# Designs tried in a protein design chat: VHH binders against Probable acid ceramidase (asah-2). Part 4

Target 1, 379 residues: Probable acid ceramidase (asah-2), of Caenorhabditis elegans (q09551)
Amino acid sequence: RKVDNPDFQPNCLVGGPDIYDPAQSEKVLWFDVNLDLPPRQRFQQIAKAYKKEIHAVFDVLNYFLTIIPGVNAWELIGNMTASALDKGMIMNPYRDEVLGIAEVLDVPLGNLVFLNLFYEMSRFCTSIVAQTEDNKDLYHARNLDFGQLFVWDIAAQSWGLTEALKKVSVNINFFKNGKLLFKGSTLAGHVGVLTAMKPHKFSLSMNAKVQPDIINVAKWYMGAYENTDLQFVMYFDRWLFENCDDFQCAREKIAGVKLLTGAYFILGGANPGEGSVLVRNTTSVQFERKLFDGANDWFLLQTNYDPDKDPLFIDNRRDPGNACMNKLTRANVGMKGIFTVLSSKPNLNKTTVHTVIMSVTKGYFETFIQKCPNPCWAF

## First folded at step 13 (VHH; from e6 with W103Y S108T T110E)

Design f4
Fold by OpenDDE, fold request of step 14:
Formats: sequence, structure tokens, C-alpha cells
Structure f4 (fold): chain B 379 residues (1-379), chain A 126 residues (1-126)
Amino acid sequence: as target 1 above (379 residues)
Amino acid sequence: EVQLVESGGGLVQPGGSLRLSCAASGFTFSYYSMYWVRQAPGKGLEWVSEIDSEGSYTKYPDSVKGRFTISRDNAKNTLYLQMNSLRPEDTAVYYCARDHGEYNPFGTWEEYFQHRGQGTLVTVSS
């Protein structure tokens, strides 16, 4: 970050006190989702468990939208989404899954669908894939940054939405045919997965673009979109983990799928060198970064900007993150090391909901609810 | 084996009405969303109506909204489509289809509605 304020300078915690406490990850609860159940039933237990907290998220969003005088924006958005639903633009089983949640929450389906879509598109994150020195392990981690512009609490020095989202952070074991298929971290009320791993197979996180291709999304909301070939990432991600068993398969599918909006796909595998960032537009891969390829070395760090473009000066999480990883060195790649990096400012900021750290090779999956003590960037 | 048997099709004049029925067997009917789809001569498969497993939610494309009504009787394992104010452009073979419960981002509508019946012909003509 290029701010002339010493209080807001990057601060890499590498080499400092140990801040990694795996016990803290236990605060994020695990739920089982049985994919063999009817779609309407799959997520109802999670919805029931977090009913109050999910409503709190809605309240924050609604409050924010009510700031606009004369328009019930929340209702409008709900109606638009409902219209899209009526036109069959959201496919099963995900529609029915959301319907099941909506029934539990007693909220309009359109509003819940909007929430799911919002989660998909508003991921201002830091993702990292890193290979260990002995080439035996690969770690994949992500900070979920969400909540900017949604009710800043001056007293608490935090975003209302961010705090609400922390309370709905959940881990999910997805089962099929009585067997664990893959693991993921998401937000209660969401039927997609934000960060996921198939143990000993591959891992995935997706970051939004700072300038997303939102034309298709807008058309979708307006009911003017009829192209069923373009997919939501929330659908695709789950499908990917259900249908791929290795890095190469996942990569190929990510490269080939048509999307409503572009995104950054951070992919980790089980074999040495299987770490990539795929920069996607709606139809193709614009750019791909691979571990140990070209100028790339033992890790890749991706935020919300194209690799060949400079980040916004007030949102440069990339350079400090890279510097912090370099300070960590390849020898210290692991759960503790990566957690330390992602807990360093500005990668850790007031919008950071949680940190997820995965090891595909070891089958580790830990989610940490984050806090950014002052002084801390708002975003 | 999933079986869907459509009935109720026929010749009707513009402005007329028909009621289609679909008898379902070979699966737990009440667990699945059901659909009506149609295929007009020389055209592809078109989604016509959808109903959730419990019959609490229905949806229609603009082309049939306000004219068609989908319903179901889970006790009888039967799906219905009430078609009112029929138009010549509604002429098609109508199929009852089950939601297969899976999503394929690379799939086609034909694949999505792979569990469908033999269809019933609806002809709207003066």
C-alpha cells in the first residue's frame, strides 16, 4: 500500500511471536452435507443452526440499502432475482437447495438467491499456493475479505457486514454414497463453496476481479439474459469437486467452462508443481500463472487484480503479501507459516472474515475467524 | 426404472384449453422437482413449466405465464399441466420430465431432462 502513514505500513509478522493456534480453528463448526438427500434438505440443518445469524446478515444488508431514500432497494433486488428464477435461469439442484434454506429462514427465495450471488461476486481475497522445500507438500490458503461499504461501525472500528459474516462462517464435509467427497469453507446460507479441497486430490479458491465482467450479471438480474451456457461459479465449483479427481481435470474444466463473470481461480494439486492461478474471462483463460514457471517460483499469491496490472495503490495487498511470503522462505511453508503471512497487514484488514489453510497432500483443512487490531486498513 | 407417461394431448382450436397428465413410477415422486418441456416441429426442447417437490413453488417462462398452470398430486404420483388460451405457437410434443438431481455445466437441456416420457402431441389449429 502506498500510503504515507506509518501506522498503515505493511507489517509482516514472520519472524515474530507464534500466532498460530490450531485450536482456534475449532471455533468454526463442521457440518455434513449429504449429497444423496433431496436438494431441499441438504442445507437445512445448517440454516437451522445459524438462522439468527443469517438473519443478522440480511439485516445489515437491508440497513445499508435503506440508506437510499425513496427506494426499497432490498425489495427491488429480491424482485429482480425472483424474476430471474421464474424464467428458469437458476438450475436445479441448486435452486431447490436455496429454496430449502429459504423455507427454514422464512425469507423470500429471491433475497436468499441474491445473497448467494453476492457471495460469489464480492470476493476481495488473498489466495496463496505454495510448495514446500522438499516438494512433498503443497499448501493452499485464502483470506476472505468481505464487507467493505456495508455499515462501518465507528465505535467497533469494523464493518458490520464483516462481523456478521464471521458469525456465519462454516465448514462443510460433503458426502456422497456414504463417503467423504470433499471439504469446504463457506457462509451459512450459501449453497456454494468458497474454499474447498478434495483431500489428496486438489484444492480451489476463487477471487473476484476488481473490475468484474458484470454485464451478463446485470442482464441476468434484468431478465434479459437467456443464455443457459454461462455458469455461476457457485454451481461450477461444487460440480468440479464432484466430478474431478485430480489437478489436471480441475484445470481443464476451469479453462473450458463458460462463466457469467470472470474470476481468478487458484488451484492446488497433490503433485509437485501443481499450483496455478487461472485468470478467466467469461469464455477463456486470459492468463495462467504456474508454480516454477517463468518468473514464478515456489509460491503464487493472487488478490483481485490481473497479474500484469498494478493494484490500486490503496488496495495493494499483493506486493506486501509477496514480500511476506519471501520473508517466510520456502523452508517455512506450512500451516503455521502461511497463517502468519495471511495474518499480516494489509492482507489482514478490517474486511477479512476468515482465513482458510489447506494442505492437499496432508489433508489439512483449517478455518480461522480473523480480527484485525488497530491500526488496520479498512479494506 | 424411471417411467413417465404423458396423456391428454390432442387437437384444439386457438383459445381452447387442454389438461395434460403425467403418471410417474419407478422413483419417489415426492422427492423431485418436475417439469413440463415441449418440442415444436423443427425446434429444440423448450422448458414450459416447473414445480418443486412439494408443490409450493412453480415457475413459467414468459411465453406461457398466465396461461399454463403446473400442479402435482404426490399421493397419486401424477403431474398436471393446465393449458388455457392456447395459441398456434403452443403446438408441440409435450413431455413430462424429472429433475435428475445433478448439475452439469457442460450439459444440454436434452441431457438435463433425460428422464422424460414419450410425450403427448398438442396441436393448436383453427
Scores: ipSAE 0.407, ipTM 0.724, lowest interface PAE 1.6, mean pLDDT 89
Fold by ESMFold2, fold request of step 14:
Structure f4 (fold): chain B 379 residues (1-379), chain A 126 residues (1-126)
Amino acid sequence: as target 1 above (379 residues)
Amino acid sequence: EVQLVESGGGLVQPGGSLRLSCAASGFTFSYYSMYWVRQAPGKGLEWVSEIDSEGSYTKYPDSVKGRFTISRDNAKNTLYLQMNSLRPEDTAVYYCARDHGEYNPFGTWEEYFQHRGQGTLVTVSS
């Protein structure tokens, strides 16, 4: 049974004052990562620049995981992850990339690897793909919602982890053979991408499922996937941008890959109608939603729930998000319009770290640190 | 072209020691993690040891941990495996291997080690 929260009502900002200021995207810095360098060197510049801020993320996780006096759960999870590394759970080049970061940060390798895997398994988001009225552009955008640890900071009126993650938000230009290969948004200390675009080719965001496969996580720790062909999504996303040059290639590879965990893949392309949400379990596609497929029209909106299931009553970002997109209308699809929808409550909430807005056809990529003014729902 | 040449194999009694070497050429050795992989007669490839590109991280399966030591000399483009306390079940052809250099999520376990030499036979028997 659904119950409205009378103190925190949805608030669609479409039709109100213009809140879009692209100059604010300059607060998220750009770094170049040269894939022609030895893997160990690729991310060291970013690690140096954000060393203090990455340590602050570690401190929040340490606080959360050691709130029981006398139990150092952060050290325990680090040691467990280091033991899992002895079983071959990370493949090159990503292992050497993580080793390079660990050298700069002077942190236990196990805790850094855990952070990288944690970023893969905890992405709660609203992702949107929308086609413009003239069919010449496709926009792909998303809010990164990250705060599932539920450690509320009463003084800040926000989640401690969410606030720390805002400070490690970075944009990356990936170069190969001296040329720009693709762009991504991520969190400093991470060797994958959270949101990415190959300009003029395709774009991708991934949303986690609310119910991850905990059995597979336990098996991973125990070494059950030693010498197997299962994949973490973070490795696959990077590989996809290095090895595909169009929407069809990306779609086929997403459909065929074997994954450790299921996810929602939100894929946009350069040609009219190239927008899909592929709902994956570990072995296959469960559902696919496409632009202009009879059931969907000019936009797709995906949160963290399968299309045939109701969201949890305390986390219904789907219905207000769809309503706000419909209020925007197709004619107003663009950087300003999409930013306004994603800044509307509850799609903007206290767990929202940043908003990324991309146009594959125009090559636009903007990342905005978000703050949800009170009254605002916790997530 | 990647070339890896293993040497140092031979006949050893149980409890003995042997040191394998691998000379690498045709690629920038210091950029790659290196591996020892073995194949017993009639069996598939088995991972034996790993060392990262700078020699700062090593990894071993439980079957050889404490008995085998991997090392590398990047100035000489050479990989080593020191094998102590050898057992009859260690009898195999030992290969020096380099990773593919690019991750392939659709590849097989054996394809991860496609760059390997001709191997050197280690026989452990009384």
Scores: ipSAE 0.097, ipTM 0.560, lowest interface PAE 5.0, mean pLDDT 84
Fold by OpenDDE, fold request of step 14:
Structure f4 (fold): chain B 379 residues (1-379), chain A 126 residues (1-126)
Amino acid sequence: as target 1 above (379 residues)
Amino acid sequence: EVQLVESGGGLVQPGGSLRLSCAASGFTFSYYSMYWVRQAPGKGLEWVSEIDSEGSYTKYPDSVKGRFTISRDNAKNTLYLQMNSLRPEDTAVYYCARDHGEYNPFGTWEEYFQHRGQGTLVTVSS
């Protein structure tokens, strides 16, 4: 079922001019994170490098929240989060990692933790896993859409938050025991990873549900969960890449972990057919889509809606995305092809921060800061 | 090898005070957050205090908040727990602990605090 945005029509760029420029990915910097260092020190170099830009993100958020007269919502949120931390809601080493960043930034710990949590809750994304025609490669890609409803700049025709997040987009090489363990894309100030790949092993992206478990989040802030059972996705994904060496391991762990909020896990492997979307609630897998399984074919595209439900008419990125992939055809699956699809509207929209494209088999990992020229969907 | 040796436990009356010490060796003490945990008879392991590597952050459960104070001397590789206004329910073996250093979403408190000493017994009784 095709649901069109009444304001703008989808525009698939497949078959058009070549817009893929790998040199543009070089604009997103790579940092090394040594997991053998004390947690407090692991992310400080990134925080130092992006101190100004991270503060800009805080400023945008604070500005938005200040619109509420008489309430310093930003401070309140920070205090609430800090209180939750004091109750043991976030365990080490991640607490110390965030603390290290907070010290560099000279911001309250609670606010920074909130920011991290906010990133987990607001992952409006398009994720794609696609198998090449020769079955030798699998490509895994993701658009990170974030910033909706936060400070629309009329003059710039963009979201202030989105623009701020573009400036803090980073790539990370995670090292352990002196060896590269896995690669990831994230936002400076974040201790998790949004999109990640263990070369020649597996890749992962996680999309938020459009209907977040707000109740669980509220309970979290109230300190209702004092145990380690409920996990933040941002912590789990790092753990996954540290402890799994193949697609099957990753899948099993994703299926078994208890989560604070449900999410969509898009998983890619090194072997043909190893592409899946796991729909998770807090306790179990609700649904799983696999490449070449049932009605599924050579690719899976996942946004922020359950596969068996229609997206909101104002946020249908699924149908146009699928159509664009079909137009691409399996023969053209690759870095260029996937980039073109994810650069097509409305998968590309004003909230799109960046595009990540991965190949587990080839070890490719590229992040592109995105821009959506007018006319463009707001979100 | 991580070594932690607790001391300072004993018998104390309700409302009394006690100060525990922990000598750490086998790792760079100043790089790690440290913890006090306790195990009461017939109960599981319970964390009772946390302090970051620099002593700028401390955390307590509600059960001991306002009564217990964790501190550290990095120069001496020593962790402390000042316990005031002790209650009978505080009776337990108290352990000095370091976290495993790795996050485990499937782990237990016992696993999380696998690096702990032999403990020191604190008995609060009239």
Scores: ipSAE 0.406, ipTM 0.739, lowest interface PAE 1.6, mean pLDDT 90

Design f4
Fold by ESMFold2, fold request of step 14:
Structure f4 (fold): chain B 379 residues (1-379), chain A 126 residues (1-126)
Amino acid sequence: as target 1 above (379 residues)
Amino acid sequence: EVQLVESGGGLVQPGGSLRLSCAASGFTFSYYSMYWVRQAPGKGLEWVSEIDSEGSYTKYPDSVKGRFTISRDNAKNTLYLQMNSLRPEDTAVYYCARDHGEYNPFGTWEEYFQHRGQGTLVTVSS
């Protein structure tokens, strides 16, 4: 066993007051994105609506990058990213979609592409897939923990990046051929998805690894343009929802895709037992955990560490999360129960932006902006 | 049905110029990024230039940057490639290409350009 965070003890809220209020999910706005429009136009309405809030995210990233006096790091990394794009080709439609956002925001393309690349790695995420006792429903939920320990806001007692990201949290209905294709939770200014569901088909959340594959990122920056399929993980996730119609298709594609960096793919389906965590490196599946596979039972919980690695002692969300799910029990799996687990510390922490809870079989998709009341873990 | 018809190729001396045209029909031209690709004798396809749907972003490989200029006229459904300071290594069949409208992480970049014309031959020699 690993040592818990020495500053605070875990606090599982299961068995306490009912904290689940689905009306709070209405605070995260829904936008329709029509995939039949020219790619350049698809995200401009969201960018216009959130222009000030997206600029606030840029300001936080710029501040972090100004640690070196006398260097305009925001302009430097933007110029480097633009130069790398000139040496390598990003495939459409994503290039034109990002161009459309850059026009509305009045920012250099390189800085916006960097923001999208920065989202390639999420940190401190918790994802859960759980099967109900009657086997009729599968719930898929996640906390997006994003904000890293760069900039602490003393007055708010929180991370500046995390607070800025809460203000750009949006939900999207993606339409194609006049019909709803899938739903996703995203951040305004981003054209990928981190948490998404094709109603009645499958659901996906993606957790970053704490150790990204820096070599492939460096090759991309150096302009490597070989006949390879290495691309942004976030764009692959969106491609998956546009091109797969069931759990098996999604699982096979996740297993076979080549990635810029490794990730954890948490996949839920519409049929009993369809829950999987695929642990990917850049070329293959390293590990797969499945519902009811002997080692796992009615739920899967994934943070940001491989199954055979211990979490860092200051960032152990795995053991408290598993304990809280066990306290919930299978009988209480549902929107309320899962929300309660994900609102329990330290799975809820100061880097938590939002909680998404999905039911593939019922078609439910709810996003909650989270606030971790003091005392609360920094991460 | 997507149709792309290239024209403007021919024989040119080194250092000379050519302007290629591509007439597009069968799709909404203004919705798509457009590309020029080329195939030298005995070699595979090489990407030569890219222009976004509104003509505001262009991209070139180092081999042609500064010498080639891509442009488009969305009112005429026409794509252009101005080629200046031509070199013998620019000899190739030039194709106007449209992406197929979607990213495919299991495909190749040649499949990304599957909508292309029959090509126009550019020969650079004395």
Scores: ipSAE 0.067, ipTM 0.496, lowest interface PAE 5.3, mean pLDDT 83
Fold by OpenDDE, fold request of step 14:
Structure f4 (fold): chain B 379 residues (1-379), chain A 126 residues (1-126)
Amino acid sequence: as target 1 above (379 residues)
Amino acid sequence: EVQLVESGGGLVQPGGSLRLSCAASGFTFSYYSMYWVRQAPGKGLEWVSEIDSEGSYTKYPDSVKGRFTISRDNAKNTLYLQMNSLRPEDTAVYYCARDHGEYNPFGTWEEYFQHRGQGTLVTVSS
């Protein structure tokens, strides 16, 4: 919010009590995905483990989509998605990966594909990349914020979708040829990654744009992108972590890939100064922010708005976040410090699903299921 | 090593029918989606049909939809393509293919379908 809400005010927790507890990250389970397996089998273990929780997510989405009595919107969207699939928009191995999950869940392929697409556009978040004072380490973190407008629970003072997503939050070790390739945080049922790190190589988080993604998805359903080179982010991010081994490679690929949806790519590397935010449209980089470049200093914070534009009046997580980082100072960049910032309101709000903190140089990767105690911003 | 051997091609008149077969070996056939692709003279590789590992899902481009039918027999490690109402523009070398296992956003279709057989020629002509 640009103006202080009388009910909810920004509250930076920096300088306060220690709230960082690494043990809490252990509540988020780790799974291994073997990329050498047939695609249909790769994610079935996760699907089995979270079958009921994934269905709970479906229920919330179905509830939200039910606007007209007598119209099964959930079935309709599934059928529409299935029709869109026939246009060849989702390619293997990802189609088969989703198919494998769908079989475990006993849901139509179209519905699960929709879920995956939903996750593509649901990446509302605060992402931070920050360099330590001694220039030896870089930390990369994000809050995943999503759930607004999806079943507000008055009694619980929470969003139904947000709570459902918390229950399907998982960490994944991706293996290939018997070796760990990269780590990621995602949601069960999703074949992509929301936040990922290749240890000692690079890290990535992707933030959605507020406006354009829905339109692009709609166009996708209409077949507007048939036979085009436009890619889902899930294709690209997986490919990126499988094929790039450094910051520069990742950056170049991010800059050049054609995307179905625009997004903000927050990229961290293993070397000093390797932190960047790439603002992407479907075809090109619109803007790039780099650590220690121009007016930028030791950290970059990115939410869901273009850097040169003001955030939505009721959704200003950027300014308080920046202020909180500045309060932290470069000297306190680390797991604890970054966690404190991302646990500060309004970066922490009722839509915050989890916090992920990574360090490429240290090989750290921790995911925290979040809870915003009252008084707390609704979104 | 992935091996795919196509058969069944030949000369057919417009409106005619052909059934292509593909014998697969060197991998667990029943675990993978399979494809038919074709390459006309002087043209690039074109996707023609797709079937999932269990045969529960099939997909066709508009160019062949309603005319071609992909099927598989996992017990025999065999892929089929029934082609009906053939047209001169269907003239091409037809390949049985398995996807590479990785989708490269910067890659080519030839790379994506690098696991393909020697092909079988289908000629549709009066």
Scores: ipSAE 0.586, ipTM 0.831, lowest interface PAE 1.2, mean pLDDT 90
Fold by ESMFold2, fold request of step 14:
Structure f4 (fold): chain B 379 residues (1-379), chain A 126 residues (1-126)
Amino acid sequence: as target 1 above (379 residues)
Amino acid sequence: EVQLVESGGGLVQPGGSLRLSCAASGFTFSYYSMYWVRQAPGKGLEWVSEIDSEGSYTKYPDSVKGRFTISRDNAKNTLYLQMNSLRPEDTAVYYCARDHGEYNPFGTWEEYFQHRGQGTLVTVSS
């Protein structure tokens, strides 16, 4: 059967119909996590509420990782991760927080710990920081793209893992000493944050590198970093929001921390011009891009490639995203404008789980479950 | 409200043995890795043993390996150090310590063991 190949042209929705309607968005629930509780108790309410949906994520991963009969890679990875946990490779409070989730879920501990670490390594994203024309607001937003390659559903033309991850998307208010400390977006069963904001202070999203430090991850599993506080990046993100109170503190800590693997840190602050993309390797900052780092540079857009490298031709979200932001113009920076850019193809694709839009100055934090109707790229 | 109380120290001859105990309260003992550290007269803290929360993994520096044995009884919230073949250079105040308990990418070694008891003196002398 002969069928027409789809047109692969980008599709910027700026200037078209208004698609921003938060009242019609699929609801992402808010949960309170009390950091004054013992770590084992902190996430149990979320685990109970999403037990079925977390098990569905496990089922998808199990199916994919046993796609070759005779090799139970899901069990093997679970056993390897349990061994790393027994060697103390995962530091508290994250170790005990995950143990508390395991108590509720009745799942193998090693596979649950692996799920937490797996979320670290597989994030593809578009992150934007943009300053309004009047300098009164800074908007920080991101698409989380995840789940390509896991159980493609031919009838639905979607990724099974991506669809399962939409069902575990949650928002968290983190409390300490009876007060809101920060807000985050994450996936139920995970104890890190994917996208977070300390209201009126700073915001962060983190994008994975296309070329991760796989050798470092393998060394970590073999115990090479046993005597150090070297951990996955998303645990550092949690620490950052618990220990910094402004953009400058966050920037300095991101610049100085040793990391197991490199990442892109997209950081927004409460004051005009406080927007940065810090490109990290494991020991240092490789590049830093700042708002207004040159006349009239009112936005930063980051995908998963270093600024001086070309993206893969099948994954060029950078150039269409930049073009769509320029079409939006600085005058139209806001919830509606940013949502429209992030709903434009290919920045919206079949792996897109959700869009988060934040304003540090207004304290606004909204998560939108995304869908990409056909015609739409698989990734 | 973390409390650690060491006991079992004393004067012992070279080649002798002692068993130290540490009673823990104010936290869930079975959730934490535990440590013995010591401080010889005029010296800084020295790590001498580590045991994980379940008691399945232990570590020792070369200076005590083969002579000291760390153990725990999670039902009694008690940590132990069996010290054999004691030498004069083992003379120190011995502290029971809980691990720092939390990830701190910028922390110091001394703050890593800030949860420790008052210590028990071990003197190895002829």
Scores: ipSAE 0.149, ipTM 0.582, lowest interface PAE 4.9, mean pLDDT 83

